# Ledger of designs, part 1: VHH binders against Uncharacterized protein F14F9.5

No score or structure here was measured in a lab: all are predicted.

Target 1, 296 residues: Uncharacterized protein F14F9.5, of Caenorhabditis elegans (q9guc9)
Amino acid sequence: TSYSTSNGIRLMTFNIWNSGANVENGQQKIAKHILMVNPDVVALQEVYANVTRNLTLMLGHPWVAVERNHEYPDTAILTRHVLIPNTNLSTSGAVGVKIMLRTGFMIHFWSLHLDYTSYGPYAANNKLVDKLDQIMAGENVGRGPQIYEILNLPMMKKWMEKVEDVPIFIAGDFNGPSHLDWTEQTKKIHGDWVIRWPATKELEEREFSDTFREIYPNVVSDPGITWSTVNKFNPEWNYTIPEPQDRIDFLFYKGPVVPYQILTYSGCEKPQRIPFHSKNDYPSDHFAVFADYTFI
Structure headers, positions and changes below count from the first letter of each chain, unless a header shows other numbers; Kabat numbers aren't used for antibody chains.
F, E and O stand for the ipSAE by ESMFold2-Fast, ESMFold2 and OpenDDE, each averaged over both directions (binder to target, target to binder). V2 = 0.75 x the mean of E and O + 0.25 x the DockQ between their complexes.
[cut] stands for letters that were removed.
The coordinates of atoms that the task and the answers printed are left out; those that the model quotes come from them. Centres of patches stay.

## First folded at step 1 (VHH)

Design c1 (framework vhh_8pnl_2)
Fold by ESMFold2-Fast, scan of step 1:
Structure c1 (fold): chain B 296 residues (1-296), chain A 123 residues (1-123)
Amino acid sequence: as target 1 above (296 residues)
Amino acid sequence: QGQLVESGGGLVQPGGSLRLSCADAGFTFSSYAMAWYRQAPGKERELVARITSGGSTNYADFVKGRFTISRDNAKSTLYLQMNSLKPEDTAMYYCAAEPSGRYYWSPSEYDYWGQGTRVTVSA
């Protein structure tokens, strides 16, 4: 059950796995699952050229989209509401925009996809490195700088000045876990590492709230894994080494909203593992994440 | 059991184009992330472009808008289309198969490297 529909919103983040290229009828399936979840705003990752055009046609009126301003967009935002003209922002890993909901409420919304290289959990779980500094060097290749780029953008600083009136959401694939998830309580399943992952820690220091961990504070009972639905073993080693399973897709918020529900989503049937994934109904190797908020 | 073989390098004038190919023989090409690296004389190898098994791409800033990486899994072949070539693009270009670009510190024994193909851009 939700608060009044007139002051509630559903937000979704959805990495669409190479724009649906890995499953049969992938783009149609992406559109189908978006409609099944019924969100107000969607952060998309792994978006190739023309994909948002195709998706908005499949979703129908009134769905509209904005892409990161780049020849290879990668990130995009879909919404059934109004994109405010001339408010879209692009960084190396993200697209942001101001949205006016049909209720008249306004939000600032970011879709991000942080750098996928030097994936820390793989190195930590497989003991490929022996010092924390080596893990942090991987974070400083792209992911850390990309979060700092968003937060230090002049226009983002202006959005922060208005945050008491207009909430800010940062949603997407961080390609790294939360500092809240790699703790003393979980280190035995993480190669004996406790790691304060810098991207999520920086958002916490800027007073953004991690919606999933706020609603489910116990990391042991509610891990909230989002990667992966299908990649359970490292394909490089003939699927003999387990792939780290982590929560790497997040919904962060700041401002006058209260979350009351959050779910991970992979459709109504369990996806088949790689390499048997081509006919999966759910088209992604990530769980989608969606959350419901009410405006204060 | 398998090797990567680069081809398509050569001598071109500034502003010219080349298409590099990297053919695989004997490993599971479709499961690997593939990359192009380059090494200029006296420099270390640097990443030019990466493409995941599913086709997601990442480019170094110095080639964005000029180079396009692509793959054909049916032919087990990786490509690099190089347009608007500059003298500073002069290097040996290497094909690499690596774990999906997501995996931290690929050990050298686990990386599949080709022998390289030479690209020279000069007047």
Scores: ipSAE 0.015, ipTM 0.250, lowest interface PAE 5.9, mean pLDDT 85

Design c10 (framework vhh_gocatamig_d2)
Fold by ESMFold2-Fast, scan of step 1:
Structure c10 (fold): chain B 296 residues (1-296), chain A 124 residues (1-124)
Amino acid sequence: as target 1 above (296 residues)
Amino acid sequence: EVQLVESGGGLVQPGGSLTLSCAASGFTFDDYALAWYRQAPGKKRELVAGITSGGSTVYMDSVKGRFTISRDNAKNSVYLQMNSLRAEDTAVYYCAAETSGWYTLRSPAEFGYWGQGTLVTVSS
């Protein structure tokens, strides 16, 4: 059995913070928490060479992996289901593949890790920029083009042609907030900025749904923060200013599925903040995000 | 080639003042954010002050009111005016430029361009 709900799937996205290097026994802890969440498919980010091999060994049969086609993968997909041969795709920030679930249902699944430089919330919250075009310049160099690259890949266009039959999921660390989260209602905590972040806005324009915001439409009561579990004050400012806390890890979907549950996850105990994090049971500075979907 | 060259460091008594200068070449200076970092013996490199292409500034708490960062786009230079210097300010000071026009989140190592550093010693 798939360990998912009836006629459904559990998907997880998990930035593994330098492949677990920042905590003691980090890779073992990553595998432990994946098993505790019990997902069908996992999008991983910050994946270094040989880490997917180590993780699949720790997770055991039947777990398999596909990684971005690069000597330094950064992104990977883990699943206990079947990876369809010759369907893996790689871009500068992502890996995608077709998966056949044990139920016989097919999905197309992307794990992404968008460019982490020129982080917009850092500049906006700390008032390091005074014009929106400066923030957009950062978005247009890395993160925006990386979303465009995925969406305009020829095989992805073919997946989109079949989306009414085979759903597409895009999961990962966007290194930017949602345009749905930086609104008039939240501007006071965002350096007085309202920003329509382009990566998530582009997915909305292509009719992908943001699973968390669909289930929790009120950004004030349900912010869904995913970064950071351990970094609450900016270490580059000697911990004297707050580190921007944002939802930057997303599960997007398009096609014949209905989400019915989504949660942020950091294990059973609160992680210790930097610099006391080395013995944390939960090995990441990101919350993992997992969601349950039913096929229609 | 992009180059950042720091100057103005030296020995100063507690309570004294120094102005550090960073001369930049090889890039469109006006479009870049500039920062001053420092590294004291046996300690990690830390951000001291930053200035965006638009002139907005940020300072670490321990230097607020004592240090002032400024830029002169006509001279492709950024400055750190340091007043009321303390023994705790002793460090090698580095000029850094962010390639996208403002700071990265993760660490000092992720800035696009760095200078060689200039030593500031605050001692009698």
Scores: ipSAE 0.006, ipTM 0.257, lowest interface PAE 10.0, mean pLDDT 85

Design c11 (framework vhh_7b18_3)
Fold by ESMFold2-Fast, scan of step 1:
Structure c11 (fold): chain B 296 residues (1-296), chain A 124 residues (1-124)
Amino acid sequence: as target 1 above (296 residues)
Amino acid sequence: QVQLVETGGGLVQPGGSLRLSCAASGFTFSSYAMGWARQVPGKGLEWVSYIYSGGSTEYQDSVKGRFTISRDNAKSTVYLQMNSLKPEDTAVYYCATGPSRFYSTIAPEHYDYWGQGTQVTVSS
């Protein structure tokens, strides 16, 4: 119920790992950690149908939710503020909505979960391909088109026209790294690749800012890894193949706000790695990411 | 620990049909892309078809319209439905997978795990 700033907002993105199914009392733990972070708005990923109904009951008044309009929602938005009726939008990987904060400020907010197939870091780090165009072909069939879908919705184009008055946030699990993170400085740990990942690059070209890299511009000292808290080695391959560790959960913004703080979050204790994860207090295999912004 | 077991091969007449199955174990099947490749007599391995974990598919030009790849995540099985078979389709057919979320779709040398193969003969 306490805010760190009265003229600002705290935003969170949180992949909830099969809606909390992988840990004991997972949904209760999801709600607990949301309350501990104390955000204004939360982007959720890996949301099963009606999970947000349980979460809003656990969070209490005034928390409300919107899910992507699909039989399996996958993405959802939670907020302690007002969802503006008839402004929710759905694409293949995302849900967006207009929110009125109790301060009277308006925001446009997206929660996304991009395609998880053909994961680029596996191909690049294990050198499964020897040409950049092979990796890009994978991006062009899933994650890239899903970003393009969001940016080319007619209503999103109207939101973009008003962005100098009403900020737009795009938050979620991109299932791919940032073009800002796979650079000449980091190529030694990325299979000798420098890759300009298309999803984040497209947002940069539309003048969205990557909050984490804006606050922490040094990729080497501040990698900001969000995948994974529990998967350090691939368990399906008898722990013989290292699981690539990357920043794949992002908070992007455009418009009249200034970020002043961003953190990755996994609670007060380090989660136990797979296969000892079932009793973890922190219920996800992703770090959550939250950021504080002031309105200009 | 990873095992891929192909079944469904056999002798079939030109114009006939066969359905190959590949039973997978030792990994989280739903998270992995699956492929079919074939060893044609007198040639090396050539890619036939690929299915991503999300269900999107790719086909070699010579089999487009005749072959259909599909998967059943509940049974941890990938299928190759082969219609309008031609003598040039005679080969040992392998199912294959690599680490989850790889990008190579058409280069057989990039798969890390292979089944033992099943013979398909199209004649008489």
Scores: ipSAE 0.000, ipTM 0.125, lowest interface PAE 15.8, mean pLDDT 81

Design c12 (framework vhh_7b18_3)
Fold by ESMFold2-Fast, scan of step 1:
Structure c12 (fold): chain B 296 residues (1-296), chain A 124 residues (1-124)
Amino acid sequence: as target 1 above (296 residues)
Amino acid sequence: QVQLVETGGGLVQPGGSLRLSCAASGFTFSSYEMGWARQVPGKGLEWVSYISSSGSTEYQDSVKGRFTISRDNAKSTVYLQMNSLKPEDTAVYYCAAQSPYTSRLWDSAAYDYWGQGTQVTVSS
């Protein structure tokens, strides 16, 4: 239904893998899994033209959507609550909006999809580079600047001024790991690299909290992998390719909320690996992530 | 059903040559970006070469001038010609395909379809 439960909200981030094109009945399956998770607000990535219209029709009343203002939207926000008119914002990698929940609480919510080129974990784990500066070059031309673009937007600065009253959420596919996940404790599985990934580090410096790592502070016991459901290393397969497995889909928050639950999600059936994925019930190559928060 | 089938691997002496072939089926080959990656014993997976749908090529620095990637759209096949092979080239070589909608050039984590691999051993 269209209400938030007892001063709480459920937020979800979901990269929908080429708008469901890689899986049979993909858009119907996307809508199905959103309804199964039962979120209040969804950050979507890999959204193509007309996809949010189709999804909101499948989800039914009262679901509404806002897309990044671009010929190729890529990012969108779905909600069963009220989108406040004239509050939507667009940057090169994100869309943001103010939402009024049926409880009367308001939030500012961003869906982002950062630059996918020069994927850092692949370069680091496969030892394509010898110096940290080479890995960071990929971060500094796309992903890093896209975070600064969001944070330095004049309206976002006004949202930050009101954050003690109206919380801000930044959710999406960062196309890079967390600086909290590539540490001395995980060095051995990351090509002997300890990397302070700049996008997540910048959010930490602006006092945003990483919901997953706050609830699960031990990176070794609770890695929270979100990439990938279908690009995986399977030791049982002869000569199987080892693909970097990382947490690259995040829910960040700032302001008067407390998270109390977070999960990665891929439905009830284990997705089949590429190239056998076309009939998968879960339609994405990313795990979705959803979290529950209480207002203070 | 999407399938990528690699052939042409084997044992070769240092300085020798091998030609790898990858036969593709189940997708519109001419529209896809194609690449080769290798798993070197004791190291991670590393990207080797890439060819765009239009025929533009890129190579890892260690193989430039020695390896040549090419494609035959009529045969739905991509090739890797490997010359002046070194012991360091010993690896399992994988063929991979990238959708034109999510082109992540030389990023193996972003390739949509993968073959099963073929072993190349360079030893005297």
Scores: ipSAE 0.000, ipTM 0.151, lowest interface PAE 16.2, mean pLDDT 82

Design c13 (framework vhh_7yz9_2)
Fold by ESMFold2-Fast, scan of step 1:
Structure c13 (fold): chain B 296 residues (1-296), chain A 124 residues (1-124)
Amino acid sequence: as target 1 above (296 residues)
Amino acid sequence: QWQLVESGGGLVQAGGSLRLSCTASGFTFSSYWMGWYRQTAGNEREWVAFISSGGSTTYADSVKGRFTISRDNAKNTVYLQMNSLKPEDTAVYYCAADLEGYSWYDESSEYDYWGQGTPVTVSS
C-alpha cells in the first residue's frame, strides 16, 4: 500500500538491478514501484546512461534527477523537491546534493554504491578464509576507501560543520553487511565470524545513525535482509551453492531529524527466484528500503 | 492435503551409518527442491544438504564427504545417507520442500512444506 507523508520526509534507497534490464518492462516497473512507495527522495544504484531521464518522464512533474558525474553514472538521486544548483558532488562510488523541500527545510543527501569485488560474506559464510585480516584487506582496498573519500571531500566537511542545522543522509548499497549485524548472536549463520565491517563502522564513528537498526535493535528477530529477493543460489556454481543473505542496503542519517518508521520493500507479489525472474512485477534483486523522518 | 513423513532415525554407534527417508504426498514432488535440516536442543535449525528438482546437490561443510542426498521421483522420496557418524551429528533431522529453491538464510516460513522430524542419536 502507497503512503503519503505531509509532516516529515520519506526517503528510499533502491538498487535497480542493471537499470531494469533483467525483467520485462523493467524501467516502467521501477517507476511504478517508486510511485507506490511515494517517497520524497530516492537514492538509486545500478543507473546507466539516460535511465534517470526515462524515469523522470514516467514519474512526471515535479520529479527531477541528478547523476554521478561519470560516463557510467551508477548512482543517482531522484526527488519531487528542488535540487539546489551547483551543490552536486561526485566521488568514485557516490553522488551527493543539497535539496530544498517544499516546506523550506534543506537536507544534504548521498546516494552510494560501494565496490562489489571481494565480497566478504562469500568467504566468511563458506569458511574459505581462516583469518579476519584476509577479509579486512578486501574491505580496505575498495569499500572502506570509498566511504573515506565521501567523508574527506572538502564540501562534505562543510556540510558536516552545519549538520546540526541541515541534516545529512547517506543511503545506498554498501555491498557489505553492517558491523551491527555480524555479532556474537548471529555468528552461527555467518561461518562463526563476528566482523566489525569497516564502512558502516566508520559512519558510526562519525556519529551517523543506522535507521533500521535504531528502530529494530534486535538483529536476531529483525535481520532486515535486503539482498537478495531472487538470488537464493549462487549462479556462478550453476545454482548448487546457497547464496548468503544479508542487509547491505542502508539509510544513515545525522542531524536534527527523528526516524519513526522503516520498511524493506519488494512490492505486493513475492518475486520469483532466478532463473524464473523475467516476468517479476518487482524489478530488482535487492529489496528497496524506505524510512519516514520528522524534523526537530 | 500435503504430507512429508521422515523415517530411518534411531540410535547408532560412532563410525556407523544410517539412512533417512522422506516420503512426500499431496504435491508434485518432482518439481520441488528437497532439503535436510537438523536441530539440537537449544539451537536453531542447521542446514545439512539439498537436492534440486534437476538432481544437483550441495552439502554443509560439517557433513561433506560423509553424507549423500539423493531422490527417487517415482517413489516421491528423498534420502540422506549418513556415513562415518560422529556424536556431534546427534540431532532431530527435518525434511523440507520448496518449489522455488533452497535458501541459506533459513526461516521456517521460507519452505513450502516441512516434515515432523526424526531423531538421530550417535553414541560414543
Scores: ipSAE 0.000, ipTM 0.109, lowest interface PAE 20.5, mean pLDDT 82

Design c14 (framework vhh_7yz9_2; at its last look DockQ between E and O 0.02; V2 from the best seeds 0.00; counts 0 for: pae E 20.0 > 2, off the site)
Fold by ESMFold2-Fast, scan of step 1:
Structure c14 (fold): chain B 296 residues (1-296), chain A 125 residues (1-125)
Amino acid sequence: as target 1 above (296 residues)
Amino acid sequence: QWQLVESGGGLVQAGGSLRLSCTASGRTFSSYAMGWYRQTAGNEREWVAFIYSGGSTTYADSVKGRFTISRDNAKNTVYLQMNSLKPEDTAVYYCAAEDYGLPFSYTDESAYDYWGQGTPVTVSS
C-alpha cells in the first residue's frame, strides 16, 4: 500500500464551546482554526441555530454545512466537498450525511454530541460514588441509547451494508471516555475504577476502529486528553476538586480507509484557564482532534 | 512568576540512593500536580513519576518499586526518593508542574506549564 496525498482525506472533530460565545470574537477564531488545520470535513458540536451559516461565510467557497434537523441543532457537519442532497439523517444527538469528495470517492459521516448529564468521570475520578450503577446512570439513560439510535436507524443499516465500498466515520463529543482508556493500567488515576464505557464499546463490537487508540495503543504514554483546555477544577466545590481530564472526543471509522496520522489540537498558544479565558486565541474548552486517512 | 528549582543530584554508586528535591516559588504549590522527567544526552525526555495535588502517585515501569515521589505542601517541595540505583538511571532529572493538576496528562510533557532547569544524576558501577 501507498499513502498517496491524492487519495487522502483529513477529518476533524471540534466542540466549539457554546458556539464561540465564551471567547471574544469566538466565531471568527473558530473559522481561523478550522482554516489552520485545513480539514476536508469537520464534525461540530455545541452549534446554535444559524452558526454554520456564519462559519461558512467566513470560511468562503466552497465550504458548505448541514445541521441536525432540530430547532436547536447542537451538531453540524462542515465540508469543502459536496453534500449529497437528501441524504442527511438526524437522531437525538447526531447528524449524518453522505459526502462526495472532489476525487469522486464517497464517505458517510456522522457528527455527534452525546448526552452531558450524569458525567461519569467526575463521579468516578474523585471517588464521589462507590457503586458502578451510579457512574453508569448517564450511560444507560442517555449516551448508550443515543449510540444505539444511530446504529439502528434504517438508513444507517443500509450504509453498513455498503461499508466495504463506502467508509463510515463517526466523529464527535461522546461526553464519556473510551473503554480502552479506563483499564487496569490507568485505574489509579481514575479513582481505582476500570470501566468498560458502553458507547465506545458498542462501536468496537460493531467493528468501528478508534483512530487515536489504533495509532497510539499505549494509554499511559499517549492519553490523548480532549477535555478540558480551560476547566481544571470543578466550580461546584469552590474549585477545590480537580476536574477530570479525559479523552471524550473521538474519530471512529469503518471501511476501506487506513489512518496514518492523528493529533489533538488547541492552536499555537496554551489556552488560559477559566476565568481568564475570554481573550484566548483558541476558542474552545475541548481540544479538537484531526486525523488523516488514505483510501484503499 | 513561577519557578521550580531542583536539588539533590550528584554521583552515586550502583545500588545506592539519592533524594531529589524540587522547590516551587510564586504561587500556592498545593494546587499543582507535579511530575518528574529525565533525559540522557541525545535522547528525548522520558516520564518517571507523577503526584496529584491530593497526593496519589503513579510511576514509569522502569522505576516502579525503586523510586518514590512525595510532596510537602508546607515547604512547597516535591521529592523523588531513588533507591537501588542502576547505571541506566544516569540522566538529568527535571521536575515539572501542571497548573490546576492535569492528572490524565502526566506522560504528555507539553501538558506541563512550568519546568525546572534540571539536576544531573550519575550512577557508577
Scores: ipSAE 0.000, ipTM 0.118, lowest interface PAE 19.2, mean pLDDT 81
Fold by OpenDDE, look of step 3:
Structure c14 (fold): chain B 296 residues (1-296), chain A 125 residues (1-125)
Amino acid sequence: as target 1 above (296 residues)
Amino acid sequence: QWQLVESGGGLVQAGGSLRLSCTASGRTFSSYAMGWYRQTAGNEREWVAFIYSGGSTTYADSVKGRFTISRDNAKNTVYLQMNSLKPEDTAVYYCAAEDYGLPFSYTDESAYDYWGQGTPVTVSS
């Protein structure tokens, strides 16, 4: 259920799994679940060309969208508020924009989809891997640099200078876990590794807060798993080997807001695992994440 | 282990048609996205077409409107219907299977976990 307050905002990150291509009526289902959550702003990942147009048509007025690019958007932002013209930013793995809420508050919002190659947890769970560098391979060449690219944009620096007045949100699929989740307490389920994942660590160093860990500080009782709704086993071995399950979809914030709720989301019906996923009501292989904030 | 076997290649005149088939030996075919690549001697392999596990398709610009990729999960088979063939379509065609269908990954050969041995297609002028 959704509720709106005069000083509140609900944000959602939603990897839409190849724009719904893996389930029946995928785009309709994407729209359906957005409406069910009814966020103020949605960070979309795995967005194909023309999909945002279709989604905005299905969602209806006043929903609008901005994309990273037109040919291969991958990342997009949907909102039922006002996109400020000429404020959109694009990087290799993200799109950002300034949004004016109908309540009068302003926000800076990023949707990101970091590089998917050399997924770290695979290496971490490989018994033959004994070097940290093997686990960090994708972080060093892909995900790390992409976070750096966002943070070092001239306009992003300007946003950071004004962060006391206008909050910045960074939402999306990081294709990597959080340094907050891979700790001594959890190392037994992570191939005995304690990993300071660079992407999330970098944001922490810039004083961004991980909303989920702020609300749920206990990494054992509240793992906040977002990967995966349907990938439960490794397909390379006829699905006999478990797929590492991790929290890889995040809502980060910096500025004058306070979170008071955050949830993982997969609809009301339990998604069926691959290969029985085609008729799933929930159209993604990621849990979505949405959170509620109050402006202060 | 998964094995992919292509068939249907051969010699055809320009303007003609061929239908390629690729059959997988694995039990979980319906979980995999499938792609077709092609390679000419001395050149890099190029992406041709892709079909998701859910049935959605995408094509390279060079074959769009002429080629159709489809799948039959009951037969563990993916097809490539090639119409209006041109001499420049001459290549060895490879079938590939992907178990992690991220967007735009279909153009990355490293995204595919299994590959066939290829079937040759020759289009004469």
Scores: ipSAE 0.008, ipTM 0.322, lowest interface PAE 9.7, mean pLDDT 91
Fold by ESMFold2, look of step 3:
Structure c14 (fold): chain B 296 residues (1-296), chain A 125 residues (1-125)
Amino acid sequence: as target 1 above (296 residues)
Amino acid sequence: QWQLVESGGGLVQAGGSLRLSCTASGRTFSSYAMGWYRQTAGNEREWVAFIYSGGSTTYADSVKGRFTISRDNAKNTVYLQMNSLKPEDTAVYYCAAEDYGLPFSYTDESAYDYWGQGTPVTVSS
């Protein structure tokens, strides 16, 4: 296949929902779906201890992993290519590494999982909330600073200096929507709010491109929802209030690549909703996202 | 809840040095990023420096090379070593606890629930 050979690469981000614990045979199913997508590099979120070891055994040679440097990794990167030694970086919510494809092309790749607390869409869609500060509470404390943490690492600054030689990808679960998706055109489905979500806005300010929104610029016709495959009604309101559905899993890039395809992915069988999810073939409450790029 | 108390401010001559301290109580200090901000009369509060829980530091352009932020987690204290002081460094300096930097290139005051009382620094010609 041409997407992972001459001058192409396929990248995937996959929040694996408590390392597959919510679905029967979840880790086996995680590995199966990675193989079905056939990516070159995978950003994982919600990674428990020993899970990447189990996954790489199931995926087989030459798959390898790097985890965030913590006893509970939470984020990891899997690849069938070469991890360049001594290039791993860890932050409070992310892991990064330099990867060399078997073709010799190089990338810098991040898997991130931003803080989930004070989820902004819950406040924005609550009719009792009428102040921006209430919506932004989790953004200014967790998610925004975690992006800034990545961008200000000394090694990341060096990667940015060389970005025209080696592209940088930032992939993962942002636990919040894009500022590109909450606009005047969509405010009626967002509690009448237009929100400048800081994590995605900060990446735009540093000239990273949102792959999905670059390929699909029309937010009305192509919403790109990644949350949720199984959570359609909020259980804290006895299932009487719809769960906000948003695109919160992203693939960002900067550097000499051109994207040409991006898809949300949940396997071939339609996932059953909570509480009927335990036997789902697709083992996550997030859609995965994969994208194809050509090097220039 | 927790409290932040700054100390070490005062009067100094231009070219001099001063070390500010900020001590936190009431919560575990080591899990938070800590920062220094400053405010001159009639202006908005301005970010000066941050130190993350892991020890990485970042600085406003106006203070790079002159100021150094550090932390001592055993004492729940953050320091700001201020060297080569200029009259334009005159301000009230505030310590804050937060998990992030400046995502919008300016400080959103509503995001900062924990501030010290401030310590005045005056740099004379």
Scores: ipSAE 0.000, ipTM 0.120, lowest interface PAE 20.0, mean pLDDT 83
ESMFold2 (binder alone), look of step 3: mean pLDDT 78; pTM 0.795

Design c15 (framework vhh_gocatamig_d2)
Fold by ESMFold2-Fast, scan of step 1:
Order: sequence, then C-alpha cells, then structure tokens
Structure c15 (fold): chain B 296 residues (1-296), chain A 125 residues (1-125)
Amino acid sequence: as target 1 above (296 residues)
Amino acid sequence: EVQLVESGGGLVQPGGSLTLSCAASGFTFSSYALAWYRQAPGKKRELVAGIYSGGSTVYMDSVKGRFTISRDNAKNSVYLQMNSLRAEDTAVYYCATSPFEYGSDWSTPEDYDYWGQGTLVTVSS
C-alpha cells in the first residue's frame, strides 16, 4: 500500500467569539470554517467548557482536543494528529501540549488568550493620554506577566532546550499589537505613537519569529489586521469614532521549520458589522490566521 | 537499578519479518512508557515506536502499518513486531524508558535516561 508523505503542516489560530454564541448556528459555523481551512492544528480562544467536545464531534474522526485546565478553559487546541499524554500544560492565559504528527514529526504547541483589560490601542487613541506608562498599564499588569508565565514554566524551559530538534509554536489572541507594527512608518495612524509592545517583543528576544511579519515585512502595505471583522467603530462612543484596527492574533514559531504561506481568514463573505452580525456566515469578530510550514 | 535487555536482532531478507524483545527490570514497569529507537551508521538515533503505560502507541510514519509495538506488564517486556522489512530499516535498535515527565519528548533521545545495549537488524539479500 502506497501512501503520501508530507513535510508540511498547516497551523491556525481562531478566536471563536464567546464560543459562537453571537452568531446563529455559531458552533456549526466554527466547525465548517475549520474544515474549509483544513488545518493540522488549531489554537482556539474564547472557549467555554465542553465546547471542544461538540466541535470534535462535528469535525469527526480523527479530531481530538485539549482544553486549558480551568473551570472556564478559554483556550484550547484541536488537532487531526496525536496529543501526547501527560504533556499538557496550563497557565492563566494559555494551554500547551506536545503533538505527534502522522509523519512522526513532533511539535510543541501553545494556544493563548492574553488579558483583554486596559487594551493598549484604546489608551493610545485617548486624547488625554500623553505618557507611555499610561498606555503600558495593561501590558505591565496582565499581558506581559502572562507571556513570562509561559516562558518560565519548567517544562517550557525543557521544550526550549530541545527546540533545535522539536519546533515550538505559540499561537493566539495577544490582545495587543506587535512591536513590529507600531513603528515610525505607522505612527500617523496610531496616535503618533511608536510602541515596542512587550508581549511580542519578549518573544522576539527569545528568538521566536512572527510568521506574518516574516512573510510580509512591510507593515504599511501588509498590515494583516485581525481585529475586528464586525467592530469597525468604537462601541463605547456609540459607534461614532473608529475602532482601532490592529493585528493582535499571531502565529509565532521557533525551531527547524520554514513558513511559506500565511493568510488572514474570514470566510468567503464579508461579515456584517455590529449590530447586523447575527446571521453572519463567519462566526467571529476576529479574523482567523493560518500558516503553512515545512520541516527542515 | 534500571536494566533494559534487547534481543531478536539478526540478518533478514527484504520483505522478511523479525520480532524484537526488550526485558526490563529495576523499576515499576507498568508505570513507565517505553520506546524503540534505531540508529543507522552515521545517522542520529530516531524514534521508531513508543508505547505508554496505558497502552496507547505512536509510530514513525515510515514504519506505520509494518511495525507493531506491544507490552506485557506481567512479563515486564516490550516487543516490536517488524514486518515487510526494507533495506532502509537496517540499524541498531534500542529499547528506552523514562518516567513520562522526564521523557516528555518522544522524538528527543537525550530525554531518555535508561537505554538498552542495542540489537543489530540487517536487511540485506
């Protein structure tokens, strides 16, 4: 019996907007769009307890899932491949696990959802804010510490020691932009701020690569916006001022892989903005992001 | 003291079969995962197959459907049934074990602290 071998892998990150609750038939639509993208591994955010059970039933064999070990999981990982027993890790904002692909290649994979409070771009657009420390408040209290929590886990340190043989992926909703996106070239659309956002900067310092910015290095021509599909105006101002549009959903990698394609995804139909979103075919207020890698 | 002793290696023609055995002692066998690795001349050790304490198995893609790993907790033994052998399967085969929390990465030989002496499998006409 002949069978195909592949040295490629497709990874997806997908914030599922209150587990599909904001859109008619939301969980069915989540499963549909995962199948349309056809990934090997999916990082999910905004996951209610037992939602992955429903999703894996809809996706069918051989899809399996792991949820963050908490009464409200929030983050989860779905895969067509093998979850290695006793390798799952949980932090306040993330779940990680070792996955064996059908090819026999191993990966370490994280799904994360960082703290949503004190959203930095809102502070940066506040006309009363004139000091960097005021914009960084949410980074210093929530999002930054959550990245350090992942990186400082003893088992994550072991994964990092083996990264030249087994790649590590960190995928998810960072609830903050990239330091690569808020530069001198883009400051005019960011309240005249150039900001080295701490979460993405820390991953860069640990030598993780931002897949989207690696493939699309020009932030002006290829912004890669992932927030938001439905929030085009700020709801706190009765939708009368623009909602900051940012790339906040990332696929990071380290180790012996090379990305060759990355796309933002919202299905084939443009989602209707709030309040007309309930019948949207695409069930999220975030773009999904997926990328293809080859093993070296 | 942990001991792993492999047996069953030898010379076999392409398309032939061999069964490798690994006898274990010095630890609570039923609580440990066990793996078969192989190393061809001039190459790194690579995972061939693994079996968890609960009986779940993992395989390298190139051996899937041809090799079967199994365990017998009553006999403290793990087995690798090798069918449809190819010239590329020629290697020294090693039995390895670790508490799963110390050998969490099946693909990384350096995570295993207990190895057998190895048994040579040669597939040649």
Scores: ipSAE 0.000, ipTM 0.159, lowest interface PAE 20.2, mean pLDDT 82

